# Miniprotein binders against q5gan3: the designs that were tried, part 23

Target 1, 136 residues: q5gan3
Amino acid sequence: MDIKMQIGSRNFYTLSIDYPRVNYPKGFRGYCNGLMSYMRGKMQNSDCPKIHYVIHAPWKAIQKFCKYSDSFCENYNEYCTLTQDSLPITVCSLSHQQPPTSCYYNSTLTNQKLYLLCSRKYEADPIGIAGLYSGI
Key: E = the ipSAE of ESMFold2; O = the ipSAE of OpenDDE; V2 = 0.75 times the mean of E and O plus 0.25 times the DockQ between their complexes.

## First folded at step 20 (miniprotein)

Design j1 (at its last look DockQ between E and O 0.84; V2 from the best seeds 0.76)
Fold by ESMFold2, look of step 20:
Structure j1 (fold): chain B 136 residues (1-136), chain A 120 residues (1-120)
Amino acid sequence: as target 1 above (136 residues)
Amino acid sequence: SGSPQFLRIWGELSFWYGRLEDAVRMFTQAISLWPDDAELYSERAEVLMEQGEFERALQDAETAVRLQPEWPKAHLRLAEALMEKGRHEEALEAYRRALELSPEDEEVREALERLEKELS
């Protein structure tokens, strides 16, 4: 049976919100390599996603940022908002130091503001991350 | 510690890689946070079956059925655990219930037919 990931808010909650950060088993070459391996298995795709973000904050706090979005992000066809506060985030980024077919990921823990994508529909729930706020 | 959805992720990942003790531990922690999630009990039962821990798997499968009695997968897990315990007539009833709830499931139908022939 193929495993299909649910699109939208449930996928975002399931794959991008980990609070408190899971105390995971060793032997998967770290947090990001394990998580990204799971995601590839669920999507049944051979592609290696270039980047994935995980927020380590309570879901309710994240939902509050989307309640009154202040911008429309045309390239995503969704509302978006820059978070007022910096959030603890793990950034899983595809390593170019390894062959691309290895799908090896670097893991960076940081505290940054980010651009949340907010659903145009019910209650403006968070559905994704457009990027991190760089300030430059 | 961890979020229940990420504990589930790491439980499933551990199971996929054959790390059965880690999988049980992750699902057990997820259950402590989501004690009414039938899927978690079904997943832990599946791992326990692979470990040969059939009585514990049966208990989890029974819990999954109690939490979601109209979920075909829960009855399938129950049937599988009962088979491993040698309780074949009870397994037959569980397979029939799973098929009633999901009549198009050919794998369940094949398992049921196989067991019916063995008991004839």
Scores: ipSAE 0.691, ipTM 0.827, lowest interface PAE 0.9, mean pLDDT 86
Fold by OpenDDE base, look of step 20:
Structure j1 (fold): chain B 136 residues (1-136), chain A 120 residues (1-120)
Amino acid sequence: as target 1 above (136 residues)
Amino acid sequence: SGSPQFLRIWGELSFWYGRLEDAVRMFTQAISLWPDDAELYSERAEVLMEQGEFERALQDAETAVRLQPEWPKAHLRLAEALMEKGRHEEALEAYRRALELSPEDEEVREALERLEKELS
């Protein structure tokens, strides 16, 4: 994940949990282009993050995965767990072809297991996504 | 429709791009799911003000204040809506309340001082 880490469960909930998946207005060049534009605007950062994940499952279901963390993600210095179930996910990936004035993203909707970052080892809150099990 | 938080995101994004009707629709949908969220009312009020829908904006601002009376921005939004309605004395009080809740906010202070000067 090549974006500024979303600190805390609140930010994760706000930016990475969309259930049910939103029906956004037409004409925004896609789900991810809109979302990433929003994120850059809020963060006041012109950089183009390479990847962002959005989960389309109930928050309570996601929380259950962080009840017991079975791993430690050293790159993030946080506990993490591989979800037992595949989840519906939108993957926002930076396109190789970029217009000169903005960041352009591809939106991929898929069902995959993911490495969920947890706030602590036990009885934790989800705070981020380290990556997908498939390696994306 | 979507999650309330993402409805809000797309509402704000729509607003940024000047798509005011889309913004109102998104916030309205979000409010239907989170009817006690003061922030959504405040944000919709801002969009409505941009549309010239001052009465509806005022209603939303009042709702936001009612839901979160300790939130300075709610009072600021109310003050702005009241100003557009020509209710200057009430706006003055709203600005004062906002400043009481956030004394360090220089923008609120300046707005209050300007209004006081205009009404003097």
Scores: ipSAE 0.772, ipTM 0.909, lowest interface PAE 0.5, mean pLDDT 93
ESMFold2 (binder alone), look of step 20: mean pLDDT 87; pTM 0.852

Design j2 (at its last look DockQ between E and O 0.88; V2 from the best seeds 0.00; counts 0 for: other shape alone 3.261 > 2.5)
Fold by ESMFold2, look of step 20:
Structure j2 (fold): chain B 136 residues (1-136), chain A 102 residues (1-102)
Amino acid sequence: as target 1 above (136 residues)
Amino acid sequence: SGSPQFLRIWGELSFWYGRLEDAVRMFTQAISLWPDDARLYSERAEVLMEQGEFERALQDAETAVRLQPEWPKAHLRLAEALEEKGRHEEAEKARQRAEELS
């Protein structure tokens, strides 16, 4: 997973926060296939990202989780926090049942706690998602 | 419904796929949420130009310049709309302004 593509508050807000979830036009083979094709077009490369998360909650509520972060995630060189509440999210995952070069994505809407990456700067803004909480 | 940044995403995506009416609708909804974002007016103007709606495109391009007068792309969009309206002298002035700001 290329975490750099989800780091930075502006990129994270732009590509991973959709609240309320957009009422998008039909004809794009669904939410994830449309969104991921947009992302590929902006990057102008042939790579198909393996996974992308979109949170369907107000930005201010998400920002608040990072204000209470007190853990440091050495692997990311950033602060991190497990959200206290489950959040509605869409998980866009590259399909294993299609050729990888087709860039076809499965869409899973779920409600889970998240490991948020939080900027080390003054505002502690969310800058990425390190993963989902499994509960086990 | 939707966030303004995702409405913009789907506007651009719709435009790339030639779905011009959907693109205008998405950008219009994004503008209703972010009425001071010059990018959205510039993007809607581009779609309106493709539709042949040159007067509406000109209005949006003028709005983009007013909101962000130091942005070269806004002046280029204005020049394009002015050309389609036959206002060639004004278009050249807008292009020159864009060059000065680049």
Scores: ipSAE 0.699, ipTM 0.838, lowest interface PAE 0.9, mean pLDDT 86
Fold by OpenDDE base, look of step 20:
Structure j2 (fold): chain B 136 residues (1-136), chain A 102 residues (1-102)
Amino acid sequence: as target 1 above (136 residues)
Amino acid sequence: SGSPQFLRIWGELSFWYGRLEDAVRMFTQAISLWPDDARLYSERAEVLMEQGEFERALQDAETAVRLQPEWPKAHLRLAEALEEKGRHEEAEKARQRAEELS
């Protein structure tokens, strides 16, 4: 496993896997506003990502989906696979209405199948999410 | 109450916004799940320093160094925070400890 894959998997685990879902302190304008504020702060980037996904399932369960990738996602230049099961997911979506000085996000908790990005074709690690099944 | 990695995230976020009690609570919960993670102790130490809990901060710094020898920087950060609070004597002790560990 090369350094690129390690970094990708580590970042995915850190920023997109929250199991069990964290009970965060009140007053942060919601789950996604807090999380995305953190991400922007760490990256020192004022840009507002359009969407971010967080999975609320065990890491080992997520890894099992990348044992074999059925497809190759050209847009990401990575192998990808559709999860066999629906997973509890928080969807952070950028609101169409933005305040002047910050990014505002809607938080949606749902259960859906998703397209995982895998580090390689076989026996791979999850490194990202391409999208939700219902949205494609 | 949450994954250790996200407890840490919310701990740091709380700290950034000056919500020190929330930060300590989040880091404490994370440590209960990852008791061998030196970084969590180091981060909690920084929050405790801001609260004026210097003895507890030093304990966390020592724990961090014990777990990861490369974390003398925990004592250096503590020293800086102590200086900002006018606690010069304690700051010097922290710097000396950092030097000993280097």
Scores: ipSAE 0.747, ipTM 0.910, lowest interface PAE 0.5, mean pLDDT 90
ESMFold2 (binder alone), look of step 20: mean pLDDT 89; pTM 0.890

Design j3 (at its last read DockQ between E and O 0.94; V2 from the best seeds 0.80)
Fold by ESMFold2, last read:
Order: C-alpha cells, then sequence, then structure tokens
Structure j3 (fold): chain B 136 residues (1-136), chain A 102 residues (1-102)
C-alpha cells in the first residue's frame, strides 16, 4: 500500500492504530507479514507496499496532536504536525533480502516522533503518516 | 487483548487461512468491544458454520439481522444457518429478503 492508499481518517484508524497492540495468533510469519497480507487481500492489489506504520497509542491521544498542527504540507495537500511526544510504533518495511514477489516484511518496534497528516477540516482528524522524525 | 478493528482484521485473516478456532476467538474479542457491530456477528456465524456449530451460528446470524435488518448479507447468513438446521422454508424466505434488499 503506498502513501496515497493510507490517507483517510477511516482507513488510518482501521489500518494504522492498534492499541493495545493485538495479541495475534501464531503462524503468520509475524505481525507485519500478517497485517500486510490482509491489506493486499482487501485491496485486491498485487503490488507490495514499501512501508506501513502502526501506532500503539490511544486514538484520542493521537487526535489531540492534530488540533494544533504546525504547517501545511504541500506534497500531501494536507496539514501536518510533528507529534510532541515519541510514540511506540511498528514499522512494517518491505524486505530487500527476499524476492520482490514474496512481499516479505521486516518488523521494527521503535519509539519516535512522527509527522501526522491532519484533515483540512475544522476538527482536523488524523488521516495519515508522512514519515518518522529523524533526530540527526 | 487488542483494538476492535485489529481483532477483526486478525479474525478475517485467520479464517482465510483455515484457522477456525483462532478466527472465532478474535471475532469474539472484537464483539466484546463492539457489541453492536452486525458485521462481526455475521463473520463469526460464518466461521461457526464451517466448524459445524450450527446453533451458535444461527444465534449470531439472528443477532446480525436484528442489528442491521436492511443489510442483505445478514439475511444470507441467516439463510445459510437455517439450511444447516433443516429449516428450509425459513431459509428460502431469508434468501428472498436478501434479494429484495440487494
Amino acid sequence: as target 1 above (136 residues)
Amino acid sequence: SGSPQFLKIWGELSFWYGRLEDAVRMFTQAISLWPDDAELYSDRAEVLMEQGEFERALQDAETAVRLQPEWPEAHLRLAEALEEKGRHEEAEKARQRAEELS
């Protein structure tokens, strides 16, 4: 799934917010491989998205970051904000060590600030993630 | 534990892979968090029918129809459960209702 498919408040809540983190069944080659196979099945898309982020924090806390957005992100035609706090996230990234057609994903747990995309509405719902903050 | 939307995701994924007990467990946990979501009951009913748990499947299909009576899929699920219970006239009425709503 590319960034275009990840934008939207309902899809973002459904596919990128997992709190508390699900205690999922064994046998799916891990969290990211299971989740990404589900997403491809639902989209009926043969492409393997390069990256997908999942935030492990309460939705209400995430919503609050968009109430005070920092700037307008022209690349996405949406407002965006850097989260004030680091958040626990799982990064599902397409593995380059496997054949491209395998759609095999590496899973990285990290705790970082991230750039949220916020709806162009009065209440400014979170609708996507533009990226992670690099502190370098 | 888990969020209701991710519990539903893993329930569906489990069912796709034939892991029926895991699917029922995931949907059951999702229902505890979203007890008024008709789709969750319809999903669990489908898995229960695959397990041969026809009375439980019928109860869930009836709940899905009660929660969303204008949803064609709920009536199709009800028809399937009624057929497994040998209640064929009731199943035909449910199928006809689903067709009217489609």
Scores: ipSAE 0.703, ipTM 0.846, lowest interface PAE 0.9, mean pLDDT 86
Fold by OpenDDE base, last read:
Structure j3 (fold): chain B 136 residues (1-136), chain A 102 residues (1-102)
Amino acid sequence: as target 1 above (136 residues)
Amino acid sequence: SGSPQFLKIWGELSFWYGRLEDAVRMFTQAISLWPDDAELYSDRAEVLMEQGEFERALQDAETAVRLQPEWPEAHLRLAEALEEKGRHEEAEKARQRAEELS
Protein backbone atom coordinates (compact mmCIF):
# COMPACT_ATOMS: atom_id res chain seq x y z
CA MET B 1 0.00 0.00 0.00
CA ASP B 2 1.30 3.39 -1.00
CA ILE B 3 1.29 5.75 1.96
CA LYS B 4 1.20 9.36 0.90
CA MET B 5 0.14 10.87 4.18
CA GLN B 6 0.01 10.12 7.86
CA ILE B 7 -3.41 10.13 9.42
CA GLY B 8 -3.58 12.21 12.56
CA SER B 9 -1.23 14.73 14.03
CA ARG B 10 0.40 12.23 16.35
CA ASN B 11 1.38 9.89 13.58
CA PHE B 12 2.57 12.78 11.48
CA TYR B 13 4.67 14.11 14.32
CA THR B 14 6.12 10.69 15.03
CA LEU B 15 6.95 9.63 11.51
CA SER B 16 7.47 12.82 9.55
CA ILE B 17 9.04 15.34 11.92
CA ASP B 18 12.71 14.85 12.73
CA TYR B 19 14.25 17.96 14.21
CA PRO B 20 17.09 18.13 14.61
CA ARG B 21 17.80 15.38 12.13
CA VAL B 22 18.71 12.23 14.00
CA ASN B 23 22.17 10.73 14.01
CA TYR B 24 21.33 7.11 13.40
CA PRO B 25 23.54 4.05 13.75
CA LYS B 26 25.41 3.01 10.66
CA GLY B 27 24.72 -0.19 8.82
CA PHE B 28 21.06 0.28 8.00
CA ARG B 29 21.65 1.17 4.37
CA GLY B 30 20.86 4.81 4.97
CA TYR B 31 18.28 7.07 6.54
CA CYS B 32 15.30 6.17 4.39
CA ASN B 33 15.96 2.46 4.22
CA GLY B 34 16.06 2.33 7.99
CA LEU B 35 13.01 4.51 8.44
CA MET B 36 10.93 2.70 5.88
CA SER B 37 11.97 -0.64 7.32
CA TYR B 38 10.70 0.57 10.66
CA MET B 39 7.44 1.76 9.19
CA ARG B 40 6.83 -1.52 7.42
CA GLY B 41 7.63 -3.36 10.60
CA LYS B 42 5.19 -1.33 12.64
CA MET B 43 2.47 -1.70 10.06
CA GLN B 44 3.28 -5.35 9.53
CA ASN B 45 3.03 -4.72 5.84
CA SER B 46 5.47 -6.03 3.28
CA ASP B 47 4.35 -3.55 0.64
CA CYS B 48 6.78 -0.86 -0.42
CA PRO B 49 5.41 2.67 -0.14
CA LYS B 50 6.50 4.77 -3.07
CA ILE B 51 7.39 7.92 -1.20
CA HIS B 52 7.69 9.33 2.31
CA TYR B 53 8.60 12.83 3.48
CA VAL B 54 10.38 13.86 6.66
CA ILE B 55 10.54 17.50 7.70
CA HIS B 56 13.50 18.77 9.68
CA ALA B 57 11.95 21.83 11.26
CA PRO B 58 10.47 22.59 14.68
CA TRP B 59 6.97 21.27 15.24
CA LYS B 60 5.79 24.69 16.39
CA ALA B 61 6.93 26.24 13.16
CA ILE B 62 5.08 23.64 11.14
CA GLN B 63 1.93 24.09 13.21
CA LYS B 64 1.83 27.75 12.30
CA PHE B 65 1.21 26.85 8.68
CA CYS B 66 -2.07 25.24 9.68
CA LYS B 67 -3.37 28.30 11.47
CA TYR B 68 -5.42 28.93 8.38
CA SER B 69 -5.75 26.52 5.48
CA ASP B 70 -5.79 28.13 2.08
CA SER B 71 -7.60 25.38 0.29
CA PHE B 72 -9.42 22.10 0.53
CA CYS B 73 -7.71 19.15 -1.11
CA GLU B 74 -10.60 17.09 -2.34
CA ASN B 75 -8.44 14.17 -3.37
CA TYR B 76 -7.40 13.80 0.26
CA ASN B 77 -10.67 15.06 1.69
CA GLU B 78 -8.63 17.33 3.95
CA TYR B 79 -7.84 20.99 4.27
CA CYS B 80 -4.45 21.88 2.94
CA THR B 81 -2.04 24.75 2.64
CA LEU B 82 1.14 25.56 0.79
CA THR B 83 3.93 26.53 3.13
CA GLN B 84 5.19 30.03 2.56
CA ASP B 85 8.69 29.00 3.45
CA SER B 86 10.96 26.29 2.19
CA LEU B 87 11.73 23.63 4.74
CA PRO B 88 14.54 21.13 4.98
CA ILE B 89 13.08 17.82 3.93
CA THR B 90 14.28 14.29 3.45
CA VAL B 91 12.52 12.59 0.59
CA CYS B 92 12.40 8.83 0.74
CA SER B 93 11.66 7.51 -2.71
CA LEU B 94 11.32 3.91 -3.73
CA SER B 95 14.18 2.94 -5.99
CA HIS B 96 13.50 1.66 -9.46
CA GLN B 97 15.97 -1.10 -8.79
CA GLN B 98 14.63 -3.38 -6.10
CA PRO B 99 16.25 -6.36 -4.52
CA PRO B 100 14.08 -9.45 -4.61
CA THR B 101 13.26 -9.64 -0.91
CA SER B 102 13.24 -6.06 0.39
CA CYS B 103 12.33 -2.46 -0.30
CA TYR B 104 15.15 -0.16 -1.23
CA TYR B 105 14.89 3.61 -0.96
CA ASN B 106 16.87 6.60 -2.03
CA SER B 107 17.35 9.41 0.47
CA THR B 108 17.34 12.96 -0.82
CA LEU B 109 17.83 15.95 1.44
CA THR B 110 16.47 19.17 -0.02
CA ASN B 111 14.81 22.47 0.81
CA GLN B 112 11.32 22.76 -0.59
CA LYS B 113 7.95 24.30 -0.04
CA LEU B 114 5.36 21.66 0.57
CA TYR B 115 1.64 21.10 0.71
CA LEU B 116 0.56 20.39 4.26
CA LEU B 117 -2.63 18.63 5.17
CA CYS B 118 -4.38 20.21 8.13
CA SER B 119 -6.89 18.66 10.50
CA ARG B 120 -9.37 21.50 9.96
CA LYS B 121 -9.68 24.91 8.38
CA TYR B 122 -8.69 27.08 11.35
CA GLU B 123 -6.21 26.58 14.16
CA ALA B 124 -5.52 23.09 12.93
CA ASP B 125 -2.80 20.52 13.41
CA PRO B 126 -0.64 19.25 10.59
CA ILE B 127 -1.62 15.71 9.74
CA GLY B 128 0.25 14.96 6.55
CA ILE B 129 2.09 16.02 3.44
CA ALA B 130 0.35 15.97 0.11
CA GLY B 131 3.49 16.69 -1.85
CA LEU B 132 6.27 19.10 -2.63
CA TYR B 133 5.89 22.37 -4.44
CA SER B 134 7.36 22.04 -7.90
CA GLY B 135 7.60 25.73 -8.64
CA ILE B 136 10.35 28.16 -7.82
CA SER A 1 21.63 13.71 18.84
CA GLY A 2 18.34 14.11 17.08
CA SER A 3 14.65 14.35 17.67
CA PRO A 4 13.42 12.18 20.51
CA GLN A 5 10.77 10.57 18.33
CA PHE A 6 13.31 9.48 15.74
CA LEU A 7 15.81 8.44 18.38
CA LYS A 8 13.03 6.20 19.60
CA ILE A 9 12.44 4.88 16.10
CA TRP A 10 16.07 4.02 15.57
CA GLY A 11 16.27 2.51 19.03
CA GLU A 12 13.43 0.17 18.27
CA LEU A 13 14.78 -0.58 14.83
CA SER A 14 18.19 -1.35 16.26
CA PHE A 15 16.61 -3.69 18.75
CA TRP A 16 14.70 -5.51 16.02
CA TYR A 17 17.95 -6.24 14.26
CA GLY A 18 19.72 -7.37 17.40
CA ARG A 19 21.91 -4.30 17.71
CA LEU A 20 21.41 -4.02 21.43
CA GLU A 21 24.10 -1.50 22.26
CA ASP A 22 22.88 0.84 19.57
CA ALA A 23 19.34 0.45 20.86
CA VAL A 24 20.30 1.33 24.42
CA ARG A 25 22.23 4.35 23.21
CA MET A 26 19.32 5.62 21.15
CA PHE A 27 16.80 5.15 23.96
CA THR A 28 19.13 6.79 26.45
CA GLN A 29 19.45 9.83 24.25
CA ALA A 30 15.71 9.93 23.73
CA ILE A 31 15.08 9.72 27.48
CA SER A 32 17.35 12.69 28.05
CA LEU A 33 14.97 14.69 25.88
CA TRP A 34 11.72 13.00 26.94
CA PRO A 35 12.28 12.04 30.56
CA ASP A 36 8.57 11.47 31.16
CA ASP A 37 7.96 9.08 28.28
CA ALA A 38 7.10 5.72 29.79
CA GLU A 39 7.49 3.87 26.52
CA LEU A 40 11.15 4.81 26.28
CA TYR A 41 11.86 3.30 29.67
CA SER A 42 9.88 0.20 28.82
CA ASP A 43 11.70 -0.16 25.52
CA ARG A 44 15.09 0.32 27.11
CA ALA A 45 14.15 -2.18 29.78
CA GLU A 46 13.37 -4.74 27.13
CA VAL A 47 16.77 -4.26 25.53
CA LEU A 48 18.51 -4.39 28.88
CA MET A 49 16.73 -7.63 29.66
CA GLU A 50 18.12 -9.10 26.47
CA GLN A 51 21.58 -7.96 27.51
CA GLY A 52 21.25 -9.58 30.90
CA GLU A 53 21.24 -6.21 32.66
CA PHE A 54 18.39 -7.17 34.93
CA GLU A 55 18.91 -4.60 37.67
CA ARG A 56 18.94 -1.71 35.24
CA ALA A 57 15.98 -3.21 33.43
CA LEU A 58 14.08 -3.39 36.70
CA GLN A 59 14.77 0.27 37.38
CA ASP A 60 13.49 1.26 33.97
CA ALA A 61 10.43 -0.93 34.32
CA GLU A 62 9.63 0.62 37.68
CA THR A 63 9.99 4.05 36.14
CA ALA A 64 7.63 3.12 33.33
CA VAL A 65 5.01 1.92 35.80
CA ARG A 66 5.40 5.08 37.83
CA LEU A 67 4.91 7.26 34.78
CA GLN A 68 2.03 5.24 33.33
CA PRO A 69 0.44 3.17 36.08
CA GLU A 70 -2.59 2.36 33.94
CA TRP A 71 -0.48 0.98 31.09
CA PRO A 72 -0.64 -2.84 31.06
CA GLU A 73 2.60 -3.35 29.17
CA ALA A 74 4.54 -1.46 31.81
CA HIS A 75 3.43 -3.96 34.41
CA LEU A 76 4.31 -6.88 32.18
CA ARG A 77 7.79 -5.50 31.70
CA LEU A 78 8.10 -5.07 35.43
CA ALA A 79 7.01 -8.65 35.97
CA GLU A 80 9.69 -9.89 33.60
CA ALA A 81 12.39 -7.96 35.40
CA LEU A 82 11.16 -9.10 38.80
CA GLU A 83 11.24 -12.72 37.68
CA GLU A 84 14.88 -12.43 36.67
CA LYS A 85 15.62 -11.03 40.10
CA GLY A 86 13.92 -13.97 41.78
CA ARG A 87 11.08 -11.85 43.10
CA HIS A 88 8.38 -14.24 41.95
CA GLU A 89 5.55 -13.15 44.20
CA GLU A 90 5.92 -9.54 43.21
CA ALA A 91 6.16 -10.57 39.58
CA GLU A 92 2.87 -12.41 39.87
CA LYS A 93 1.21 -9.36 41.35
CA ALA A 94 2.52 -7.28 38.48
CA ARG A 95 1.10 -9.74 35.95
CA GLN A 96 -2.22 -9.69 37.73
CA ARG A 97 -2.28 -5.93 37.59
CA ALA A 98 -1.52 -6.01 33.89
CA GLU A 99 -4.42 -8.37 33.36
CA GLU A 100 -6.77 -6.16 35.33
CA LEU A 101 -5.83 -3.20 33.18
CA SER A 102 -6.32 -5.10 29.94
Scores: ipSAE 0.815, ipTM 0.917, lowest interface PAE 0.4, mean pLDDT 94
ESMFold2, look of step 20: ipSAE 0.692; ipTM 0.834
ESMFold2 (binder alone), look of step 20: mean pLDDT 90; pTM 0.910
OpenDDE base, look of step 20: ipSAE 0.784; ipTM 0.910
ESMFold2, fold request of step 21: ipSAE 0.695, 0.700, 0.700; ipTM 0.844, 0.846, 0.840
ESMFold2 (binder alone), fold request of step 21: mean pLDDT 91, 90, 91; pTM 0.912, 0.910, 0.910
OpenDDE base, fold request of step 21: ipSAE 0.815, 0.814, 0.814; ipTM 0.917, 0.917, 0.916
ESMFold2, last read: ipSAE 0.670, 0.691; ipTM 0.829, 0.841
ESMFold2 (binder alone), last read: mean pLDDT 91, 91, 91; pTM 0.913, 0.912, 0.912
OpenDDE base, last read: ipSAE 0.812, 0.815; ipTM 0.916, 0.917

Design j4 (at its last look DockQ between E and O 0.96; V2 from the best seeds 0.00; counts 0 for: pTM O .781 < .8)
Fold by OpenDDE base, look of step 20:
Structure j4 (fold): chain B 136 residues (1-136), chain A 102 residues (1-102)
Amino acid sequence: as target 1 above (136 residues)
Amino acid sequence: SGSPQFLRIWGELSFWYGRLENAVRMFTQAISLWPDDAELYSERAEVLMEQGEFERALQDAETAVRLQPEWPKAHLRLAEALEEKGRHEEAEKARQRAEELS
């Protein structure tokens, strides 16, 4: 596995897989505000990402979805696949109303199918999430 | 109670905001799941030092070095813990080792 794939998979595992879902301390204005504050702190970036997904399922279970990718996501220039099953997911979405010096996020816990980005076409590792399945 | 990686995240976040008791708790839970992860011990040591728990901090720092002796950060944390205990000579040796590995 090349360096790009390793980095992508590692970052995905570190920042987007939380199983079982962590019981975080109080006083951080919610799950997503805490997480996104951490991410911004680590990256030393003042920009506010619009959306971030966290999956609450075992890593091994998620890996199975990238065994065979069924499509190619041109926008990401990566192979991708729709998960066969719905997964418990926390969606961190940037609020339309922002304070002047920080990023504020809404936290939504839901069960949905999602589009996984895979490191390659076959026998791949998950490296990201392209979006949630709309059901259309 | 959470994945080890996210327990670490919330531990660090708690530490950044001065919530030391929460940080120690989060790192302790993470260590229970990943007992051979040197970084978790090193990070908990840093929090414990801030709390004034120097004996426990030193123990964690030494554990971190034992688990990953080639890691410069572990030696730096050990040096800090040693200084708090008045072990200046040993602290200097640890700093020198960290420099060699950098």
Scores: ipSAE 0.752, ipTM 0.906, lowest interface PAE 0.5, mean pLDDT 90
Fold by ESMFold2, look of step 20:
Structure j4 (fold): chain B 136 residues (1-136), chain A 102 residues (1-102)
Amino acid sequence: as target 1 above (136 residues)
Amino acid sequence: SGSPQFLRIWGELSFWYGRLENAVRMFTQAISLWPDDAELYSERAEVLMEQGEFERALQDAETAVRLQPEWPKAHLRLAEALEEKGRHEEAEKARQRAEELS
């Protein structure tokens, strides 16, 4: 087995799955600013990630989408699938209204289908999000 | 309310920013959802020691050791709590156990 892919699934589970959505204490300038600050601190990374997605649905429901993945995403060297159902999602997006070194994030709660990255090796467990499905 | 992994995140953030009461509350909620996660008890013990709540910290460190007896960090946390309570011989045994596991 590829232990690194399981570690990737753990990172996805710990940083991108929040169900039910946490009631967090005040003083962090919002959900996304707190979460992204945590992520930067853990990675010891001064760069500001441009975007991060958090799914507010039970893990088992999310796992089911990957079990029927038929597409391979060459850019990621992983299988991927568009979820059949819309999911409640917080989108943390880097704000351009602040100096670039400030890493200030907007939080948008939306309900959207998304592209999941599914592990080739670990019973197709979800390991990431490639993006959201955009309707017109 | 919240997922245990995100409650842990906010507990750690609260601790990093010196908000010790909030950190204990977040870790306590995470423990209520994942009562067998040794890391959560070790983290709450660390915050409790910063608060001077050494008996509560000791109880959490003991729980972390019980849940993961092969985890060196749990034994080091136990040693720290024992030292704060003046139980130096027990602390030395815990440090020796952590070294053996390393």
Scores: ipSAE 0.672, ipTM 0.825, lowest interface PAE 0.9, mean pLDDT 85
ESMFold2 (binder alone), look of step 20: mean pLDDT 89; pTM 0.888

